# VHH binders against DegV domain-containing protein DR_1986, part 39

Target 1, 281 residues: DegV domain-containing protein DR_1986, of Deinococcus radiodurans (q9rsy3)
Amino acid sequence: MSIAIVTDSTSDLTPEHLAALGVTGVPLYVLFEGQLYQDGVQLSARQLVEGVRAGKAIPSTSQPSPAEFAQAYAQALEHADEVLSLHISGQLSGTVGSARLAAQEFGGRVTVVDTHTVTLGLGLQVLRAAELVRAGQSVPQIVQTLERVYPQADLRFTVDTLDFLRLNGRIGGASALLGGLLNIKPLLVVRGGRVDAGGRVRGQKKALADLAEHVRRYVSQHGGARVAFLATVGGEEDRAAVRAQLSDLHFQDMGDHEIGAVVTVHAGPGAVGVALEPLSA
Short names: E, the ipSAE of ESMFold2; O, the ipSAE of OpenDDE; V2, 0.75 times the mean of E and O plus 0.25 times the DockQ between their complexes.

## First folded at step 19 (VHH; framework vhh_7sr4_2)

Design BB4 (from AA3 with M33L; at its last look DockQ between E and O 0.01; V2 from the best seeds 0.00; counts 0 for: pae E 12.0 > 2, placed apart)
Fold by ESMFold2, look of step 19:
Structure BB4 (fold): chain B 281 residues (1-281), chain A 123 residues (1-123)
Amino acid sequence: as target 1 above (281 residues)
Amino acid sequence: EVKLVESGGGLVQPGGSLRLSCAASGFTFSRYLMGWYRQTPGKQRDLVADITWEGDTKYGDSVKGRFTISRDNTKNTVYLQMNSLKPEDTAVYYCARGSTYYDILKGFDFDHWGQGTQVTVSS
């Protein structure tokens, strides 16, 4: 049976990238200055950061509606026998709940996955699912493969401030990092589908070194890795610096990615991180 | 209305066999994961076996090699062939339908259950 993949904009794969893969992306929304903007369609991460800096307003986000998912599923099913729908953690967003409600209308043809991750943690799962579809795996086989991969997947990052996570209620276990000494940088992970503390280091240089060392350790422990490098607006030089520290290391390069507007509302500008998966399932 | 009706339970001697059937109606059977669970009084329901709409099967450790799950999409029926039965297999057996939701840590959840059929293995 032919399989269409649907995801949401928090995968931080651009609409152009998703279109090239034949994957449908359903945008979440940014609420800013009383207006709703579709993530990556009506508002880029750069536009968000520039607007926030200029307007001094505090943005928020919202999930797609069940109706929007139903429209995406109906369209996908015009050309496919079933849909595999992969989404940001239900612990971080109501998005998977909206998708789940919509899926009930399609007689078992839509399978909705709570991936327990976000940004390129989700993006790497989407890329792997697309590869598995092309390799001829069925939906049950694909989700079982993603389940086997997930415990070895990793998403690690640092932010300039915890304030964005705190203001929007997504700080999770990272609240343990509040109140640090001068020049202490938080290290964050996604654990159990939520943001959690990954440690503290003194200074940005050590935070970037920690990210690079994490990749190096991962490659050693797993005999390889698929690695994506990510940053919010303002973190691009730091992302490049992490990559540069790994120039001697061989891994499957999944590319540099800009974290989109919705995730940037929660992570803030100047964030940098890595997303990791094993080479094989 | 989704309906799942189990049959085939009963009393059997150790080493014996039973075949459970679950007749399903009210949904497109061929598109759903189906499973068998069992429950002993005072305990939670344990997975016995499940089978995907593509025919892939999974078994609980205590029943591997002894039980076989199968499905017939033309009859909207899922079966559990239970061989080499032991007193420990005594339980109420429930047919269940998987939902369309997959938690990457826990797998498919189950959203509809039958009334159950008693299996008793005398010791």
Scores: ipSAE 0.788, ipTM 0.906, lowest interface PAE 0.6, mean pLDDT 92
Fold by OpenDDE, look of step 19:
Structure BB4 (fold): chain B 281 residues (1-281), chain A 123 residues (1-123)
Amino acid sequence: as target 1 above (281 residues)
Amino acid sequence: EVKLVESGGGLVQPGGSLRLSCAASGFTFSRYLMGWYRQTPGKQRDLVADITWEGDTKYGDSVKGRFTISRDNTKNTVYLQMNSLKPEDTAVYYCARGSTYYDILKGFDFDHWGQGTQVTVSS
């Protein structure tokens, strides 16, 4: 049976990469200045950040409608027997709920997955799923593999401020880091589908060093890793700095990635992070 | 309308065997995961076994090696062969249809249930 993969824009995989993988991305929305914009299609992360810096109101985000997913599934099923639909954590967005509603119309041909992660955490799952599809695995086999990989996966990042997460209600366990001392940088982790506190350090330099050290430990523990480097607009230099600290380390480099507009709404500008997975499940 | 009807339950001695059947109707059977759950009064329902539309199986730890789940798509029926039964296997057994939703932390969900069939293992 042929399988088509569907994901959402919070995977932060570029349109070119999605196309190369044969994966369909359904965009989430940013509500900005009273207008709805499709993530990465009608509004870029850079445009968003520029607006915010210009003093415009902080935007909000929303999920695609069930109808939009239904359309994506219908199109996919014109050429595939089944659809595997991977989405951002249900604790962070109603996207998976919308997808589930749509899936009911297709008589069991669509499988919707809550990946309990976001950005390139989700992106890496999508990549692995695509590889497994090419390898001829079935939908049940693929999700089982993803299930095995998930506990070994890691998504960590630091932000300039927790204000964006707080204002948008996605701060989760990181709320424990509120009210810190001057120049304290939060170390955040996506765990169990939500944002949690991983610690805090004084100064950006130490925060970046911590991210790099985490990658080193991970590689050592797992005998290798897939490593994706992440940044929102404004975090590009910091992302490079993290990468530079790892120049002597061998791993599967999954590249530099820009976090899209929707996730930027929540993480804010200047965020930098890493998404890690084992080489094999 | 989705309908699940269990049969094959009853009283059996320890070490005995039973075979449960669940007849399904109202949906494309071959496209759905099917499962068996069991429940004792006052306790939560526990997964006994499930089988995907591709034939992959999963079992609860307590029944591994003793129970076998299978399906016949031509008959729209899922089966549970229970061997080496123990008193602790006493419960109401429910047939369930899996949803098309998969939680990475929990697995497939279930969205329809039968009325259940009583299995009693006693000397």
Scores: ipSAE 0.773, ipTM 0.922, lowest interface PAE 0.4, mean pLDDT 94
ESMFold2 (binder alone), look of step 19: mean pLDDT 83; pTM 0.832
ESMFold2, look of step 20: ipSAE 0.000; ipTM 0.325
ESMFold2 (binder alone), look of step 20: mean pLDDT 82; pTM 0.827
OpenDDE, look of step 20: ipSAE 0.751; ipTM 0.920

Design BB5 (from AA3 with L105F; at its last look DockQ between E and O 0.93; V2 from the best seeds 0.00; counts 0 for: unsure alone 63.8 < 65)
Fold by ESMFold2, look of step 19:
Structure BB5 (fold): chain B 281 residues (1-281), chain A 123 residues (1-123)
Amino acid sequence: as target 1 above (281 residues)
Amino acid sequence: EVKLVESGGGLVQPGGSLRLSCAASGFTFSRYMMGWYRQTPGKQRDLVADITWEGDTKYGDSVKGRFTISRDNTKNTVYLQMNSLKPEDTAVYYCARGSTYYDIFKGFDFDHWGQGTQVTVSS
């Protein structure tokens, strides 16, 4: 059976990268200044940040509709026997719920996965799923492999402020970091499908060093890693600084990635992070 | 409408065998995972075994090596062969259909259930 992969725009794999993989990306939306924009299609992360910095209204986000997923699935099934649909955590977004409703109309041909992660945590799962499809694995085998990998996966990041997460209701367990000393940098993880506290340090320099040290420790503990480096707009130099601290370390380099507009609404500009998976399943 | 009908339960002595069947209708059977659960009064339903549409199987720890799940897609039927039965296996056994939703922590959820068939193991 041939398998098409569908994901959503919060994977933060570019449309060009998704197209090269033959993967369909369904965009979420940013609501900004009373208008609704498709993530990565009608609004870039840079355009969003520029609008926010200019004193424009605060943005929000919304999930794709079941109808939009149904359209994507129907199109994918014109050329494939099954669809594997991988999505941002249901704890962070209604996206997987929309996909699940749409899938009911396709007679078991669409499998919808709540990945319990976001951004390149999701993106790495999409990349691995694409590799497993090319290796000839079936949908049940692929999801079993992703299930075995996930407990060893990690998504860690810093944000300039918790305000974006708090304002948009995705602060989760990271609320424990509120009310700290001035210039305390929150360290965040995605745990149990939601944002959680990963610690705190004094100053950005120490936050970046902590991210790099975590990667180094991970590689030592697992004998290797697949590593993606992430930033929202404004965090690019910091992302490069994390990478530079790891120049002596060998890992499978999954590249530098810009966090897209939808995730940026919640993380804010100036965020930087890493996504990790074991080298092999 | 999705319908699951279990059969093959009954009374058996310890060490005996039973074969449960679940006849399925109202959906494309070959596209869905199927499972068997059991329930003792006052307890929640426990996974006994499941089988994917590609034939991959998983078993609860207490039945591994004694029970075998299988499916026949031409007959729209899932089976549970139960060998070396123990009094602890006494329960109502339910056939279940997996949904097309996968939670990366929990696996496939199950969205349709049969009426159940009683298995009683006595001395």
Scores: ipSAE 0.695, ipTM 0.876, lowest interface PAE 1.0, mean pLDDT 91
Fold by OpenDDE, look of step 19:
Structure BB5 (fold): chain B 281 residues (1-281), chain A 123 residues (1-123)
Amino acid sequence: as target 1 above (281 residues)
Amino acid sequence: EVKLVESGGGLVQPGGSLRLSCAASGFTFSRYMMGWYRQTPGKQRDLVADITWEGDTKYGDSVKGRFTISRDNTKNTVYLQMNSLKPEDTAVYYCARGSTYYDIFKGFDFDHWGQGTQVTVSS
């Protein structure tokens, strides 16, 4: 049976990468200045950040409608027998709910997955799923593999301020880091489908060093890793700095990635992070 | 309307065997995961076994090696062969249809249930 993969724009995989993978991305929305924009289609992360820096109101985000997912599924099922739909954590977005509702129209041909992660955490799962589809695995086999990988996966990042997470209600356990001293940088982790506190350090330099050290430890513990380097607009140099600290380390380099507009609404500009997975499940 | 009807329950001695059946209707049977759960009064309902639409099976730890779940898509029926039954297997057994939703922490959930059939293992 042939399988088509569907995901959402919070995977932060580029249109080119999605196309190469044969994956369909459904865009979330950013409400900006009273207008709705499709993530990565009608509004870029850079445009968003520029607007925010210019003093415009902080935007909000919303999920795709069930109808939009239904359309994606219908199109996919024109050439595939089944659909595997992987999405951002249900604790962070109502996206998976919309997808689930849409899936009901297709008589069991669509499987919707809450991945309990975001950005390239989700992106790496999508990539893994695509590889497994190519390998001829079934939907149940694929999700089981992803389930095994997930506990070993890690998504960590640092932000310039927790204000964005706080304002949009996605701060989760990271609220414990509020009220810190001057120049304190939060170390954040996506755990259990939400943002949580991983610690805090003084200064950006130490924060970046911590991210690099985390990658080293991970590689050592797992005998290797898939490593994706992440940044929102404004975090590109910091992302490069993290990468530079790991020049002597061997891992599967999954590349540099820009976090899209929707996730940027929540993380803010200048965020930098890493998404990690084991080489094999 | 989705309908699940269990049969085959009853009283059996320890070491005995039973075969439960669940007749399904109201949906495309071959597209859905099916499962068996069991529940005793005052306790939570526990997964006994499930089977995907591809035929992959999973079992609870307590029944591995003794129970076998299978399905016949031509009959829209899922089966639970229970061998080497123990008193602790006494429970109401429920047939369930799997949803098309997968939680990475929990796996597939189930969205429809039968009325259940009583299984009693006693000397």
Scores: ipSAE 0.775, ipTM 0.899, lowest interface PAE 0.4, mean pLDDT 94
ESMFold2 (binder alone), look of step 19: mean pLDDT 80; pTM 0.819

Design BB6 (from AA3 with H112Y; at its last look DockQ between E and O 0.91; V2 from the best seeds 0.79)
Fold by OpenDDE, look of step 19:
Formats: C-alpha cells, sequence, structure tokens
Structure BB6 (fold): chain B 281 residues (1-281), chain A 123 residues (1-123)
C-alpha cells in the first residue's frame, strides 16, 4: 500500500525539501495588520520580523481549516492508498484538531498524528517518516517507530525575550523564568508537547555554549545524533556560533534551518536552537 | 451506523479458556484498528489488546502470553482468545474501533465501543 505524507508549515521544512520528500505541507496562518497570510507562502519570517521591528502590532496565528486538510487528503489519495498526516503539538495549536475532523471524511484512509513537538522537531519526524515509507513500512509501523524515537528526541532553544511566548500564551513552564531577566538568557525545551524551562544563564555567550554542550552530551549518550540547527530571523550569527563550537564533533548534520513566520510569532526574533534525534531507534 | 456486537463471554474456572468475538458493521472494517478493553465496576477501562489493520498486535502486560487478538476481515470480526484465565481477568470486555488519530505519547485512540460481554473467572 502506498502512503502519502502530509504535514503543516510549522515543520519549517522548505517547499523544496518537502517536494524532494514528496510531502505535502499545509500552511498555517498569520494574522498581521488585519490580514491573514499563509505561512511561508504569503508571508515570510523576515517580513514578519521587519514589521514587528517597525512597531507594528504583534501578530497572531491560526490553524488551517478542516476543509483545507480535506483538500490536501483528497489530492494525496488520488495517487496513494493511505495518508499519514503529522502535525504540531495539539497543546501549541489547534491544527491537529482540524486535521482530525477532515480525516473523518475518508473512511479510515487518513491517520492523523500529534507529534507533540514543533519546528524541526516536527520536521525531523517528517523526515524519518518519509524514510520509513520509502523503506516499505506501514502506517502503524511508522507511528510506532516515531513513538520510540520521541522520548529520545530533544528540541532546545534560547530567546532574547520571553515576551513573545508570553503574549501568545505558549510560554508554558517557561513562565517560571519570568522576572529578573537582566542579562539572563532562558534555556528552553519542548517537552511533552509544550514549552518548558530548561534553565537560565547569564549572557548570550553562555547560552550558546550551553546549547553546544548539550549537543555534545547528547551525541555521547546516544552514540551519535541527527542535529538540526535552528534560528529565527536575527539569530543566524548565533546559530553559526553554536555550529562552530561543534566543528570537532561527528554527527549527522541535518543542516541550518530558518524558523518560519508562524513559529517566529511565538519565539520572537533572534531565537536559536537545536533539534536532536538518535540515528536509530 | 457503526455497530459492534460482542459475544462469547461467560463463566469459566481458573485455568480455563474463552474466545470472544466482536462482529462489526457500518464501516470499512479492514481500514480500522480494532481492540479489546476490559472494565471492572468502579475502575477505569483498560486496554487488553489491539490489532492494526495490517495485523500488528499489542497486549496489556497482564495478559501477554495468555491472550491472543486476531481478526477476519472477510467476516468483519475481531477475536480474543483467552487462555489460562485467572480470577483477576474477571471483567466486562468491550470491543472497540480504533480512531484515525495517533498520539505520540498515548498511541491510537478508540472512538466506538460495543455493549460489552461479561467474563467471570471463578472456582
Amino acid sequence: as target 1 above (281 residues)
Amino acid sequence: EVKLVESGGGLVQPGGSLRLSCAASGFTFSRYMMGWYRQTPGKQRDLVADITWEGDTKYGDSVKGRFTISRDNTKNTVYLQMNSLKPEDTAVYYCARGSTYYDILKGFDFDYWGQGTQVTVSS
């Protein structure tokens, strides 16, 4: 049985990468200055950041409609027997809910997955799923593999300010880090489908060093790793700095990635992070 | 309309065997995961076993090695072979249809249930 994979724009995989994988991405929306924009299609992360820096109101985000997912599924099922639809944490977005509603129309041919992660955490799951599909695994086998990998996966990042997370209601456990942040950088982790506090350090230099050290420890503990380097607009140099600290370390380099507009709405500009998975589960 | 009808329950002595059946209708049976749950009064419903549309099986820890779930797509029926039954296996057993939703932390959900069949293991 042939399987088509569907995901959403919060995977932060580029259109080119999705196309190469044969994966369909459904864009979320950014409400910006009274207009709705499709994430990565009608509004780039850079455009968003430029607007915010110009003093425009902080935008909000919304999920795709069930109808949009239904359309994606219908198109996929024209050439595939089944659809595997992987999505951002249900605790962070209503996206998986919309997908579930749409899936009901297709008589069990669509499986919707809450991945309990975001950005390249989700992206790495999508990549692995695509590999498993190519390897001839079934949908149940694929989701079981993802389930095994998830506890070993790690998504960590630092932000310049917690204001964006707070304002958008996605701060989660990181709320514990609010207050007294003079020259303090939060270390954040996505765990159990929400943003949590992983610690705090004084200064950006130490924050970046902490991210690098975390990657080193992870690689040591797991005997290797898939490592994706992440940044929102404004965090590119910091991303490079993290990478540079790891020049002597061997791992599967999953590349540099720009965090898209939707996730940037919540993380803010200047964010930098890493998404980690084991080589095998 | 989705319908699940269980049968095969009853009274059995410890060490005995029962075979439960669940007849399904109202949906494309071969496209859905099926499962068996059990519940005792005042307690939560627990997963006994499930089987994917591809035939992969999973079992609760307490029944591993004793129970076997299987399905016949030509008959739209899922089965639970229960061997070496124990008094602690006494419960109402429910047949369930798996949803098309998978939670990475929880697994497949179930969205339809039968009326249940009583299984009593007693000397």
Scores: ipSAE 0.739, ipTM 0.917, lowest interface PAE 0.4, mean pLDDT 94
Fold by ESMFold2, look of step 19:
Structure BB6 (fold): chain B 281 residues (1-281), chain A 123 residues (1-123)
Amino acid sequence: as target 1 above (281 residues)
Amino acid sequence: EVKLVESGGGLVQPGGSLRLSCAASGFTFSRYMMGWYRQTPGKQRDLVADITWEGDTKYGDSVKGRFTISRDNTKNTVYLQMNSLKPEDTAVYYCARGSTYYDILKGFDFDYWGQGTQVTVSS
């Protein structure tokens, strides 16, 4: 049976990248200044950050509707026998709930996955799922493989302030990092599908070194890694600095990525991180 | 309307065998994971076995090697062959349909359940 993959825009794989993979991306929305914008289609992360820095209204986000997922599924099923639909953690967004409702009308042909992650944590799962489809795996085999990989996967990042996460109640276990001294930088992870504390360090330089050292330790412990580097607008030079600290290390380079507008609403500008998976499933 | 009807339960001597059947209707059976769970009073339902629409099986530790799950997509029926039955296997056995939702930490959830069939192994 042929399998189509659907994901959402919080994977932070560009529409062009998704199209090259034959993967459908369903955009989430940013509500900004009374207008609703499709993530990565109608509003860039740079436009969002410039608007926020200019003192415009505070943005929020919303999930795609069940109708939008149903449309994506109907279109995919014109050319495929099944759909595998991979989404941002249900602990962070109602997106997977919308997809689940839509899937009910397709007679078991749509499998919806709560990936318990976001941004390139989700993006790496989408890339691996696409590889497994091409290798001839069935939907049950693919989801079982993703389940085996997930405990070995990491998403680790630093933000300039916890305020954006706190604003919409997505701070999770990272609330344990509140009240730090001046120039204390939080290190954050995603665990159990929510943001959690990964530590704190003094100063941005040490935060970037922590990210790089995490990659080194991971490669040593797992015998290799697939590594994606990511940043919100304003973090690009710091992302490059993390990569530069790893120039002597061998890993499967999954590239540099810009975190999109929806995730930026919650992470804020100037965020930097890494997403990691084992080389093989 | 989704309907799952278990049959084949009853009273059995230790060491005996039973074959449970679950007749399914109201959905495209061949596209769903199916499972058997059991429950003793005051406890949660425990996985006995499940089987994917591709035929892959999984068993609870206490039944592995003694029980076999199978499915017949032409009859829309899932079976549980229970051999070498022990008093500890006494429970209500439920047929369940896997939903189309997969939690990466928990696997498929189950969205429809039969009313159950009693299996009693004398002691």
Scores: ipSAE 0.758, ipTM 0.905, lowest interface PAE 0.6, mean pLDDT 92
ESMFold2 (binder alone), look of step 19: mean pLDDT 81; pTM 0.817

Design BB7 (from AA3 with D56E; at its last look DockQ between E and O 0.90; V2 from the best seeds 0.75)
Fold by OpenDDE, look of step 19:
Parts: structure tokens; sequence; C-alpha cells
Structure BB7 (fold): chain B 281 residues (1-281), chain A 123 residues (1-123)
């Protein structure tokens, strides 16, 4: 029984990578200056950041329609027996709800998964799912594996300001970090499908060092790791700095990734982070 | 119309056995996960066991090793073999159809339910 994988644009996997994996990405939307743009298709993260820096209003985001998912599923089912659809946390977006509604039209052939993560947290799950499909595993087996991996996965990041998260209502537990002393940088974690506080430090240098140290601890604890390095526009140098601190550490390097427009709306420019998973679970 | 009809409930002594059946109709049975839940008055409905469309099973902690869920796709029926029954197993047992939704933290959801069958374990 053949399985097609569907995900959304918040996986932040590039079109080229998705194509190589045989995965279909459904774009979310950014409402920017009164116009609706498909994430990564009609609006890049860079364009968004440039607009924001130019003084334009902070945009909002929306999920794909059920009809758009239905179309994706219908197309997938032309060549596959089943569809596995993995999506951003339902606590962060209505995307999984939209997908669920669409899935009802296909008589049980579509399985929709709330991954309770975002960006390359989601991306890594998609990658693992694709590997498992290639290995001949069934949908139930795949979701069970993902379920085992999830508690061991880690998504951490720092931002220049919490304003974007706050304004867009995705700040979650990180609200505890609002205010404080000058030059305090928040350490954030995605846990249980929402953004939480992981701590705070003074200065960007220490924030980046903390991210690197976290990766070291993770690798030590798990005997290895898949590590993806993340940045929004403006965070590229910081991403490189984190990576440089880990030059002596052995792990499975999942590469440098740019966070897309939708997630950038919420994280803001200059954000840097890491997505971690165990090698096996 | 989706229909789920439970049978096989009744009164049994502690240590006894029962076998519940659920006849399903109105949908492609082989494409859906099926499950059994139980509920006592005033309490929440709890998962007893579920079985995927490919036959993978999960059980509640309290029934592991005693209960067995199975399915026959040719008969559109899901079964719950209950052995070594205890008084605490007394409840209304409900058959359920799984949704196509999986929560990574909670597992598969269910979207249709039968009317339930009473199971009473008493000396």
Amino acid sequence: as target 1 above (281 residues)
Amino acid sequence: EVKLVESGGGLVQPGGSLRLSCAASGFTFSRYMMGWYRQTPGKQRDLVADITWEGETKYGDSVKGRFTISRDNTKNTVYLQMNSLKPEDTAVYYCARGSTYYDILKGFDFDHWGQGTQVTVSS
C-alpha cells in the first residue's frame, strides 16, 4: 500500500527538498498590506522583513482552506493508496482543523496529524515520515514512531524581541519573559504545541552560547542527534555563530534552514534556533 | 448512515469472561480504526482498547493482559474479548469508529459511537 505525504508551508522545507522527498506542501497565507499571499510562493520571508523594516504594519497569517487540502489529497490519491498529512500545532494555527475537514471526504484514506510543533520541528517529522514510508512502514506504524520521537525532540530559539509573538497571540508561556532588564534575551522552546519560556540571558552572545550548549547536552544525553540550524531573515550570522561553536561535536547535520514568511510573522526578524531529534527512536 | 451496534454484554462473576461484538455499517469498515470505550455514571469515558485498520492494537493500562481487541473486516465487526473480569470493569461499553485524525500527544480520535452495552461484574 502506497503512502503520499502532505504537509504545510510552516515545515520550512524548501520546494526542492519537498520535491526530492515526494512530499506535497500546502502553503499557508500571509495577509500583508491588505493582500493575501501564499507563504513561500507569492511572498518570501525576505520580502516580508523588508516591508516590516520599512515601517509597514505587521502582517497576520491564516491557514489553507479545506478545499485546498481536498485538492492536494485528491491529487495525491491519484497515485497513492493513502495520504499521511502532517501539520503545524493546532495551538498555533487552524491548519490541522482545515485539513481534518477536507480529510472527511476521502473515506478514511487520509490521516491528518497534529505534530504539536512548527518550522523544522515539523520539517524533521516530515523527513522521518518520508524515510519510514520508503522503508515500507504503514501509516499506523509511522505515526507511532513519530509519537515516540516527539517527547525526545527539541525546538529552541531566541528572538530579538517578543513583540512579534505577543502581537500575534502566539507568545504562550513566554509571556513570563515580558519586561525585565536591559539587554535581556529570551530563550524559548516549543513544548506541547506552544511557545514556552526556556529562560533568559543577558546579551545575544550568551543566548547563542546557550543554544550551542543545549545541543551539546542533547547529543550527550541521546548519544547523537539530528540537528537543524534555523534562522529568520537577519539571523544568518547568529546561526553561523551557533554552528561554529559546535564544530568539534559530532552529530547528523540536517543543514541550515531559513524560516519562512508565516513563521517569521510570529518570530520576527533576527531569530535563531535549533531543531533536534534523536537518531533513532 | 454510520451505525455501530454493540452486543454480548451482561452479568458475570469475578474471574469470568465475556466477548463483546460491534457490528458496523454505513462506511468502509476496513479503512477505519475501531475502538472500545467504557463509562460509569458520573465519570468520563475511558479508552479500553483500539485497533487500527491494519490490526495494530493498544490497550488501557487497567485491561492489559486481560482484554483482547480484534476485528473481522469481512463481517464489518470488531470484538472485545474480556477475560479475568473484575468488579471495577463494570461499566457501559461503547464501540467507536476512529477518526482520520491523529494527535501526536493523544493518539487517534474517535467520531462515531454505538449505544453501548452494559457489563456488570459482581459476585
Scores: ipSAE 0.627, ipTM 0.901, lowest interface PAE 0.4, mean pLDDT 94
Fold by ESMFold2, look of step 19:
Structure BB7 (fold): chain B 281 residues (1-281), chain A 123 residues (1-123)
Amino acid sequence: as target 1 above (281 residues)
Amino acid sequence: EVKLVESGGGLVQPGGSLRLSCAASGFTFSRYMMGWYRQTPGKQRDLVADITWEGETKYGDSVKGRFTISRDNTKNTVYLQMNSLKPEDTAVYYCARGSTYYDILKGFDFDHWGQGTQVTVSS
């Protein structure tokens, strides 16, 4: 059976990257100054940050509708026998719920996955799913592989402030990091499908070193890694600094990625992180 | 309306065999995962076996090697062949349909259930 992959814009794979993979991305929305903007289609992360800096408005986000998923599924099924639909954690967004409702219209031809992750944590799962489709695996085989990989997958990052996560209700277990001393930088992970505390360090330089050391430990413990480097707008030099600390280390380089507008609403500008998976499933 | 009807339950002696059938209707059977669960009074339902629409199977630890799940998509029927039955296998056995939703930590949900069929293995 031919399989089409659908994901959402929080994968933070660009529309160009998704198109090259033959993967459909369904955009979430940013609500900003009374208007809804489609993530990555009508509003870039840079446009969002520039707009926030220029105004007093607090942006928020919204999930795609079931109708928007149904349209994506109908279009995919014109050329494929079934759909594998991979989405941001249901603990972080109602997106997977909208996809589930839409899938009911398609007689079992659409399988919807709650990936329990976000940004390039989701993006790496999408990339692996695309590889497995090309290798001829069935939908049940693909989801079993993703389930096996997930406990070894990792998403680790630092933010300039917890305020964006707190204001938008996605702070999760990272609330344990609230309050602190001067120059304390939070380290965050995604655990159990939500944001959680990964520690605290003094100063940005130590935060970047911690991210790099985490990659180094991961490679040592797992015998390799697939590594993606992430930043929101304003974190690009820091992302490069993390990568530079790993120039002596061999890993499968999954590239530098800009975190998109929807995720930036929650993480804020100046965030930096890494997404990790084992080399093989 | 989704309908799942179990048959084949009954009383057997230890070491005996029984074959359960579940006739399915009201949906495109070949597109859905199917499963068998069992429940003893006062306990939660336990997975006995499931089978995907592509034919991959999974078994509970206590039945592996003794039970075989299969499906016939031309008859819209899922089967459970139970061999070497033990008193511990005494339970109500339920046929279930998997949903189209996969939680990466929990696997497929099951969204429709039959009324169950009693299997009793005498002591």
Scores: ipSAE 0.775, ipTM 0.903, lowest interface PAE 0.6, mean pLDDT 92
ESMFold2 (binder alone), look of step 19: mean pLDDT 82; pTM 0.819

